# VH-VL binders against 7-cyano-7-deazaguanine synthase (queC), part 25

Target 1, 227 residues: 7-cyano-7-deazaguanine synthase (queC), of Persephonella marina (c0qst3)
Amino acid sequence: MKQSSSIIILVSGGMDSAALLWLAKKEFDKVYAVSFDYGQKHRVELDFAKKLTEEAGVEEHFIAEVPHLKGIKGSALTDRSVEIPSEEYPEGPPVTTVPMRNLNFLSIAASFADIYEIENIGIGVHSVDSPYPDCRAEFVSAAEAAINASSVMVAKKKNRITVYTPFLGMTKTDVLRIGLELGVPYEKTYSCYRGTIPPCGECATCRQRIEAFRSVGLEDPWFKKER
Key: E = the ipSAE of ESMFold2; O = the ipSAE of OpenDDE; V2 = 0.75 times the mean of E and O plus 0.25 times the DockQ between their complexes.

## First folded at step 9 (VH-VL; framework fv_ucenprubart)

Design n5 (from m5 with heavy chain S58T Q63E; at its last look DockQ between E and O 0.23; V2 from the best seeds 0.00; counts 0 for: pae E 8.3 > 2, placed apart)
Fold by ESMFold2, look of step 9:
Structure n5 (fold): chain C 227 residues (1-227), chain A 124 residues (1-124), chain B 108 residues (1-108)
Amino acid sequence: as target 1 above (227 residues)
Amino acid sequence: QVQLVQSGAEVKKPGASVKVSCKASGFSFSSGYYMAWVRQAPGQGLEWMGFINPSGGTTWYAEKFQGRVTMTRDTSTSTVYMELSSLRSEDTAVYYCARGLYDSEGSHTPFDYWGQGTLVTVSS
Amino acid sequence: EIVLTQSPDFQSVTPKEKVTITCQASQSIGEYLLWYQQKPDQSPKLLIKYASQSFSGVPSRFSGSGSGTDFTLTINSLEAEDAATYYCQQYYSLPPWTFGGGTKVEIK
């Protein structure tokens, strides 16, 4: 997408949001960030998000608390009684689904965009076949429409809020290549859904990350096993 | 109630290997705890060697020990092992195992419980 | 790697007085700092986690503070059994998770 004046980026501390943040620093004049504390098992990601936004030099990094999501039962990300799977992602929405997560996040980010007159909201979704319904192109299109219909800034200024999704249609490996070219400090990113240190290496996100690094001839900074 | 019990003292000659065990009780290896190894030479400070996630067996070794240290686990006996090869006199130390608990609320607590230590003496 | 510098190396303190031990990191480590107590010929025992959170069973006279690069362990009203060496440790990001050089606290 072409250069714009300002953007707010959803930063989770993971590889995709890091690549988006570095891309946004290249392509926008002012870059803001927002991260969400919703009681996820891997809340350590917030500490990595803070490290990333500090290094990138964003205008402001907001931490939005979403306590109503903290009490969700039945999701492996928020319910300690539900194990995080070791296998590849299953067919259909996985047990790691947090209900309406990105819908909540985009609506909150849109509130910041309205208040600070930010014209772009960036989210690092990238797979058309994502197992999470709120990471798909259909969702992004619907959310953008709802945001524009709800925005006071849009209503008054006859402009538009764009949900910036430059990675749609890409694989995790594709996004990694972009981030490497941009100079993303992947040692300051974290992907493990179990929230362990070291990362577990067994969950779907760890495996996808390891595979992406391997596919470009690199080892993941967390899983350094060079001979 | 967490307890870490290490194997007994060892005397080794230069060039040999040593394998120290650490038997855990009061917690399960299957729930995200990790185990670290730290050594302390006589009269010196603490030196981190690496850790293992006993749930999946993932390891991370300090650069100083890379290529000389191997950490493994046996879930059936709730035991972790540290093997240090190509021993030198400078490797004389007390070797500790320690446990950490992950915290899904965004904090981490490495090394909350420690074993009693295992003295390894390397002398000709 | 991240270097932790403890100060002082040694402190002799009258019982019931306040003890202050500092730990300075070579770069910002947020609040990812631990404090340990090690008595002679014993393994270390965790006192403080995440810079300021007391570990279970630790007497209330022990407290930690600080963030970024500057951290403090405080013992309010030193007891005789508190004579030990105290270590800080960081666990900021990727290993190595290094220790400070230690501060030995003695009674008088």
Scores: ipSAE 0.012, ipTM 0.546, lowest interface PAE 8.3, mean pLDDT 83
Fold by OpenDDE, look of step 9:
Structure n5 (fold): chain C 227 residues (1-227), chain A 124 residues (1-124), chain B 108 residues (1-108)
Amino acid sequence: as target 1 above (227 residues)
Amino acid sequence: QVQLVQSGAEVKKPGASVKVSCKASGFSFSSGYYMAWVRQAPGQGLEWMGFINPSGGTTWYAEKFQGRVTMTRDTSTSTVYMELSSLRSEDTAVYYCARGLYDSEGSHTPFDYWGQGTLVTVSS
Amino acid sequence: EIVLTQSPDFQSVTPKEKVTITCQASQSIGEYLLWYQQKPDQSPKLLIKYASQSFSGVPSRFSGSGSGTDFTLTINSLEAEDAATYYCQQYYSLPPWTFGGGTKVEIK
């Protein structure tokens, strides 16, 4: 039985956020979605996000522009002079890091939550020991605290906004498995950081995606030999 | 100089398969380029069939050709292939390969260079 | 899918006259529109990208304009060598990146 509560989901168009979206649709009564245009090279993911949200049947899908992140230099995702590498991620934050990205995203999502009186914000962070600081449990706790401290709704209604992170502590494969069980249309998801159509198959996210599917005995819909 | 050179004309029977090749030169099969196939029936307009990312080998096919078309690439020879199976008379057309690119603006730009075309005739 | 409607289908024009070809999209596609020229028994050639940017080597008499749903290819002074079929194509979102039906331009 669905919860009578509402949730706004951060949806990128990628495989993890797609799993989150389908899970939210199962668990919550009303599901909203927000996607972000921050000048990322893989902006095409927004088109996938739109299709995913339509198929999932969300209440409303918000597209938020984050122009100040377009000016971020040094990140391979936003800086056109920095190439997205064709190798696996290093131990530390990779060049594809956009500083404070998820903090910005959660803040924006929280604004919508406040106005629409949504008490849950869903984000598809999974690895507790992520090379991205803003994908860790500590970040989530801090962000949630900040959101509640700054929320007009919370101040007036004396309720609470919860950052919903169902995949924390899970591997990418775990998330994939959940999505498969939920019937996520992974052929309609996009994970390539280079933004190429079709996906490049060379960047870290492509490789991780391919490996995740392989680990469950499947071929990635994008990368199967016979399509 | 960018060039796309396609294989020669084909004559096929209904139900057969045809495989057309497109050899690229003057550029590398990097992630910045796409290879598309577009066909044109006699006296008709252009019809997009699909494209392949030659770097990773991933493909996107038009719904109309899903299940019948297979696009592949050989990076060692810089060649892209389009195979169309279960041929019908309606498949009679000139088939073109064309190059697209991912530009610095973050957009895809199709198609700046084209092959010379390959006539495929399907007849009983 | 996004449908592109070209107009007219056919045009017979006297040399040195101005030629105007229109392409209308079924929905807004911003400036993600291409124009191609195809001469008989030849492959299409790219003329214009992003609705108004001329491709390399394209004569200055060719120009593109428009945004959203309505686009125009203009040949300000038609030359004999411009006899061809012209196609618009959109690449706004995810494929298919559809073509218009084409406009055949003949020399009167």
Scores: ipSAE 0.616, ipTM 0.855, lowest interface PAE 0.9, mean pLDDT 92
ESMFold2 (binder alone), look of step 9: mean pLDDT 88; pTM 0.897

Design n6 (from m5 with heavy chain G100V; at its last look DockQ between E and O 0.12; V2 from the best seeds 0.00; counts 0 for: pae E 10.2 > 2, placed apart)
Fold by ESMFold2, look of step 9:
Structure n6 (fold): chain C 227 residues (1-227), chain A 124 residues (1-124), chain B 108 residues (1-108)
Amino acid sequence: as target 1 above (227 residues)
Amino acid sequence: QVQLVQSGAEVKKPGASVKVSCKASGFSFSSGYYMAWVRQAPGQGLEWMGFINPSGGSTWYAQKFQGRVTMTRDTSTSTVYMELSSLRSEDTAVYYCARVLYDSEGSHTPFDYWGQGTLVTVSS
Amino acid sequence: EIVLTQSPDFQSVTPKEKVTITCQASQSIGEYLLWYQQKPDQSPKLLIKYASQSFSGVPSRFSGSGSGTDFTLTINSLEAEDAATYYCQQYYSLPPWTFGGGTKVEIK
């Protein structure tokens, strides 16, 4: 049975969350969004997230601050002393890992879900190409269980909160194909971890995005070339 | 002591091509700065044409110039180039290069340095 | 594309008087706006970044304000050397990074 009520989507401004947002607009009656400011170097992504949610026409777009992540050092995304790598991801969790990022984010999104009585929380994780522990099916299952055990709405209404992860088991290319079919405006998405405009084109996430477009026979809107 | 020095003025016939150079000094092409091209027709305002990332050679062109503009670079001489083909009288303008980078930290200032401009005149 | 509308097109102002130039964006651009000064036969020179932050070496009589769609460049006490054309430019998102049409300021 299709979910037909409401969902809150974690929107980063990137390709995967944009595809999820457009998919959710087709699948749910009410779509909310939440984005997070955790001191990331690429905070400009929040401006792109806002453009996406405005175009999609969400009920509300929340910006949640996560100040404790701003103070934690050792991640290339939040610590100025740690370089954003240009190389391919190494074996194991990369230096861009922010400790328990998606666990923090899902917990906060769950609070909004409880207050607004939203039964679905959407996150655009896909496991095949991701090195991050908090993008895996085992994590999603554990987080969903914790959310349901903690929810006042679930306790009172005897319903269930579903963590909606339609892209698990997919590659970046698979997700891109879905977004293209849905009409995602990829020119309004942003992927660069260095947070520059124009995007750097050299960090791992920029290269992954460029390669994903190339693999479907297209050019990235940011890096179109005459051939 | 950032400087952008452009090639000299050119006169072209309609249908020809022009290639304008912009030599950078005071910063490295591997530093992450992009190079933008902007033109200004006589008595008119400024018009953005596109950019190139000189470290990797990636480009982005304004839709108006798609198919007519090509931007390239030579890292050994710290020079970027803008070539405009199928010239028309309305392409008569001063062509500027400028460097581009900004971030939310404010470490970089966008469009902080411009070249002196290159007048391209298209006349029959 | 994002259109920037500057007003007025032209001002003739007596020395030491205040000059106000406006720039209106066709959609919200946050604070991603630049202001330039361009004198005849010269390239543009950056005055203001991020709508309100003075670029290095810019005289304190120049100031910028605004966010969203409405922006202002102010010259608090016009000097003779400030006679020029002033442009705004947005750099909000994916290019093109469009310019306003310009405002010519002359000494009366």
Scores: ipSAE 0.005, ipTM 0.532, lowest interface PAE 10.2, mean pLDDT 83
Fold by OpenDDE, look of step 9:
Structure n6 (fold): chain C 227 residues (1-227), chain A 124 residues (1-124), chain B 108 residues (1-108)
Amino acid sequence: as target 1 above (227 residues)
Amino acid sequence: QVQLVQSGAEVKKPGASVKVSCKASGFSFSSGYYMAWVRQAPGQGLEWMGFINPSGGSTWYAQKFQGRVTMTRDTSTSTVYMELSSLRSEDTAVYYCARVLYDSEGSHTPFDYWGQGTLVTVSS
Amino acid sequence: EIVLTQSPDFQSVTPKEKVTITCQASQSIGEYLLWYQQKPDQSPKLLIKYASQSFSGVPSRFSGSGSGTDFTLTINSLEAEDAATYYCQQYYSLPPWTFGGGTKVEIK
């Protein structure tokens, strides 16, 4: 059942955000999308995001430039001198961490929400105990509070902006199952942090993606092999 | 030795369909690769049409050919097919298959091997 | 789509001379550029991958350079057998993996 409400979805082009986008289309009447160019090595994901949003039929897809994140050194995603590792993520924040990334993204999305009078912001965070602090439930709560405290719309209309996190507490496999049920075209998603076409298959996100498909008895569309 | 052997030349009428085959040998479809199709009109440059993952059958078509092109594979014969429907005179070209290799180490060698090409002539 | 512009369209060169072909991308593609050689009535042959890496079996006189938007294929000393049309192709972004318009090299 579609709600008569509107939502703006953070869409990267990856498998999780794709699932979020399709879910939002099911649950909400009007769906907007925002993607970010922050100097990431896998900028090609934006092209996938554009294709996904087009196929999903969003009201509007915003591309936000976040140039200040390009200047952040030490992250493998933005620093060209740091290689994307071919290993699984450690327990702590990996080298692929971009500090305060999602906080920046949510704040930008919230700006659009204010202007377009959108009361929901969707983000595809799913791990409760994520190695990324800005993917955790505590972060989401704090970010939502900050957004509502700073929102002109909320101040005037006395409404509330909700950060929609339907996958919170779920595994990547759980999210994948939801997406599969929704008919997400996963062959049109991109998750590789290296930004290669085809995906590298070695980075943590590639491996996690491949494993997620395997766990449900499927093969990743990008990495299918003969059975 | 890696080889891609394509089917022979075709002559078709406008509105008809053509199906070109590309048989691969010297490597397994279980290896990480895509098969791309590229065409070249007479005296013109190269044009990418799309690719298929022979292992799983997933496809990606150029927008220009969306709705008219179908790429398929037969794993038992290590053959990839490209079918183009609603043929027009402008579809007259040499059609090539090309391997896009992706190895387990995350390295790619795109378009490293090509078929010999298949001339498709569309004429009234 | 990403547009690749090759220059020049045509070159007539004396043997042993240096040949330079350029390929310019409409946007940054990093190093995801290929160079091909195509002789008449033959399929294209891969020469260079990742902008500067020579493919196996390619003579040393062929070299590629560049990153981002500007790329160059160089033939240090042109041989008669090098008469062909050369193409660049990008494979960085979402398909289509577009080609340049080609550069025809003829021997004087």
Scores: ipSAE 0.030, ipTM 0.627, lowest interface PAE 3.2, mean pLDDT 90
ESMFold2 (binder alone), look of step 9: mean pLDDT 88; pTM 0.891

## First folded at step 10 (VH-VL; framework fv_ucenprubart)

Design p1 (from n4 with light chain Y92N; at its last look DockQ between E and O 0.69; V2 from the best seeds 0.00; counts 0 for: pae E 4.7 > 2)
Fold by OpenDDE, look of step 10:
Structure p1 (fold): chain C 227 residues (1-227), chain A 124 residues (1-124), chain B 108 residues (1-108)
Amino acid sequence: as target 1 above (227 residues)
Amino acid sequence: QVQLVQSGAEVKKPGASVKVSCKASGFSFSSGYYMAWVRQAPGQGLEWMGFINPSGGSTWYAQKFQGRVTMTRDTSTSTVYMELSSLRSEDTAVYYCARGLYDWEGSHTPFDYWGQGTLVTVSS
Amino acid sequence: EIVLTQSPDFQSVTPKEKVTITCQASQSIGEYLLWYQQKPDQSPKLLIKYASQSFSGVPSRFSGSGSGTDFTLTINSLEAEDAATYYCQQYNSLPPWTFGGGTKVEIK
């Protein structure tokens, strides 16, 4: 049964956000989506996000430009001089970290939530002990507090904005299982950090995705051996 | 120097399968390159069939060929393959492999080098 | 899918004359347009990328222009060796990366 509520979902075009989108469509009455152009090498993911949101049938899909993040140096995702590695991530924040990325994204999403009077913001973070600080439970709590403290809607209506994190504490495989049950079209998702078409299969996100499918006895739609 | 050398001409019956090879030299099968297949029926224009990332083996096929085309690669021999099954007379064409690039700006740039083409004739 | 319409389909041109070929896209493709030259019994050769950037080894008489939906390939002074069929191709966003129908250029 759908809740008589609205939600804005952070959608990247990747497999996790796709699962979140489909779950939101199941759980909420009105679903909005927001994607971000922040100078990422895998900007092609935005094309996938557009297709996914169209197929899911969202109320509106917002594309937010975040130009200040394009100027961030040192991150493999935004700095053209830094190569995306073909190895597994070491302990600690990987080179693919964009400082304060999700905090910026949630803040932007909250602006839309405020003006559209949306009381839920969905983000597909799943690992509590993620090497990314802005994917942890502590970050989510702090971000939610800041959003509510800064919201005009909340101040006026005395309601609450909730950051919806249904996958928190789950593995990537767990999230995949949920998506499969929901009928997520994973062949229409894109997770590669290099932005290559087809995906490179070498970056951490490609490898993690491939492994997740393998773990459930399936082949990644991008990497099927037999068709 | 970059070269793409394709296998020889094929003659097939309707319903059969054909597998065309494309051997690459002068570059490595890294994530910076893509191998695409394009065909051209006699006296007709160019038609994109799909491409493969030879690094990881991921593929994207044109919808028209979904279910009938399979693209693979052998990294040890720097060779990509295109297999087309359930052949029809309409599949008679010259088939080309072509190299595409992923540039440092994050954009694709197809296709800078082409194979010599492989004629596949489908006739009863 | 994005449809590319080339014009004209055919033209016969005297050497040293200017040749203009157009390619129109069914929707905006930015500058993600390629031009190829294909001579009889040969593979296509890349001439122009990103609508206006010449590929390595391409004679200066070839140039591309345009953005959005309307594109032009120009041969400033036609040489006999330029007799060929020319194709445009778009590679904007997600595949399929479709081709135009081609323009055959013959020498008078």
Scores: ipSAE 0.728, ipTM 0.886, lowest interface PAE 0.6, mean pLDDT 92
Fold by ESMFold2, look of step 10:
Structure p1 (fold): chain C 227 residues (1-227), chain A 124 residues (1-124), chain B 108 residues (1-108)
Amino acid sequence: as target 1 above (227 residues)
Amino acid sequence: QVQLVQSGAEVKKPGASVKVSCKASGFSFSSGYYMAWVRQAPGQGLEWMGFINPSGGSTWYAQKFQGRVTMTRDTSTSTVYMELSSLRSEDTAVYYCARGLYDWEGSHTPFDYWGQGTLVTVSS
Amino acid sequence: EIVLTQSPDFQSVTPKEKVTITCQASQSIGEYLLWYQQKPDQSPKLLIKYASQSFSGVPSRFSGSGSGTDFTLTINSLEAEDAATYYCQQYNSLPPWTFGGGTKVEIK
C-alpha cells in the first residue's frame, strides 16, 4: 500500500500466513492479527501463530473460536474417524477440505475490521497450488463484494475494505522466496495437518513444504537430512 | 507392552562425542508418538534436551543444546539415537529416552514411558 | 519462561500418614501439569497427567488436584515403597516443558 493504513491478517502459523505477516509489517502502519480455533487436528498451529505475532510485534492478536466447524464430519482435519492421508489425492477436493472455512474466517475478520476501522483484510491464499475452492481468486472477489455490501463502516464513511491477497497467482516456492527475503523465521512456522510435534513429514502439507525448501536449495528447518 | 531399552554406560573424554541408542517395542514409529531425551546430572533435577518424531524424522532441540545435539532414527530397527558432541564435564549425567503422544483433543501426555537410562561420564 | 516451584524440598513422613506436595507455576498453565515419581537409581514414572488424571497402574492412594498456577500431589496413606523424589512438569503449549525442582519423600 501507498498510504498510511492498517490491516488485519489471518494468521494460521503456517508458511504463507507468516510471509504475509512479515510483508504486512513492512507495508502497513498498523498490523492486527486474527487466528481461528475451529477444532482442527493441528490446533498446535495456534501456539505457533501466537509466537509469530509476538515476534512480528502486532497491535493485537485475536483468537476467534469457531466451534460449529468442530463437529463437521467427513474432513480429515476435524473428524477423528477420517485419517489424514499420506499422499495428496488427484480426485476433486481433498479429504482435508473443511467446508467454507475461509468464508467463515473472512466474515469474522470483517467484523473486527468494521469495529477497529481497519481498511484491509489480509489472507495468504495462492491459487496455483491450492485444491481448495475457498482459496481461489473467484472466491476472494465474491467475499470482498459481500464484505463491502455488509459493512456499516463502508456505508457510513463511503470508503472501501480491501481483501489484500498479494500471493494470489504464486506458487508455494514463490511465496517462500518472498518470506526468505523478508526474514521470516520459518523454524517458528508450522504446517502439519496431523497436528503432531514435531511434524509428521507424511501429510500433503508437510510434503509440499519440504519440496518448496528443496526447490530453493534449502532444507526445511523441521526435516534436516538424517545421518 | 511398551518398552524402551537404551544402550549401555559410556565413559568419554572432554571434547569427544557420545551416541546413545533407544530401542522401542510395543508401538509403531508411524503411530504419531514422539521420542524425547531428558538428562539428569548427579544430584540434580530433570532437564529436557529435545525430541524427534520418528515417523518423518523431524526434531526440536532445547536451545541450550542447539549445535551440539543431533537426534536421528532408524525405522527398520525401531531405534532412536541422541548424539551429543563437544562433551564437557558438566555433561556427566544419566540420559533417558521417553515416549509421548500429542493429541489435538488436548489429551497430550508428554513422557508416559521412559527408558532405563544411560550413564555418560565425562572425565575431567 | 514458565518456572515451576515445588514445596517442600524434603519431607520425612511416618508410614500411613498423608503426604502433600505443591507445585506453583509462574503463570497460568491451565491443567497441563504432570507428576512423576523417581525412586533411587530408577527412571521417572508417570503418576498423574492433566493435573488430576491417574496414569495406568498407579495406586489409588496417589491423587492430583489444582488448576491455573497452584497444583497439589497427594499420597493419602504413605507406603514404604513410596519413598522417592517427586517432580512436576508443565506442558502448556510449546516447549520448553519445564520441570519442578523435585520433592524428596522419605520414611521416618
Scores: ipSAE 0.240, ipTM 0.682, lowest interface PAE 4.7, mean pLDDT 84
ESMFold2 (binder alone), look of step 10: mean pLDDT 87; pTM 0.886

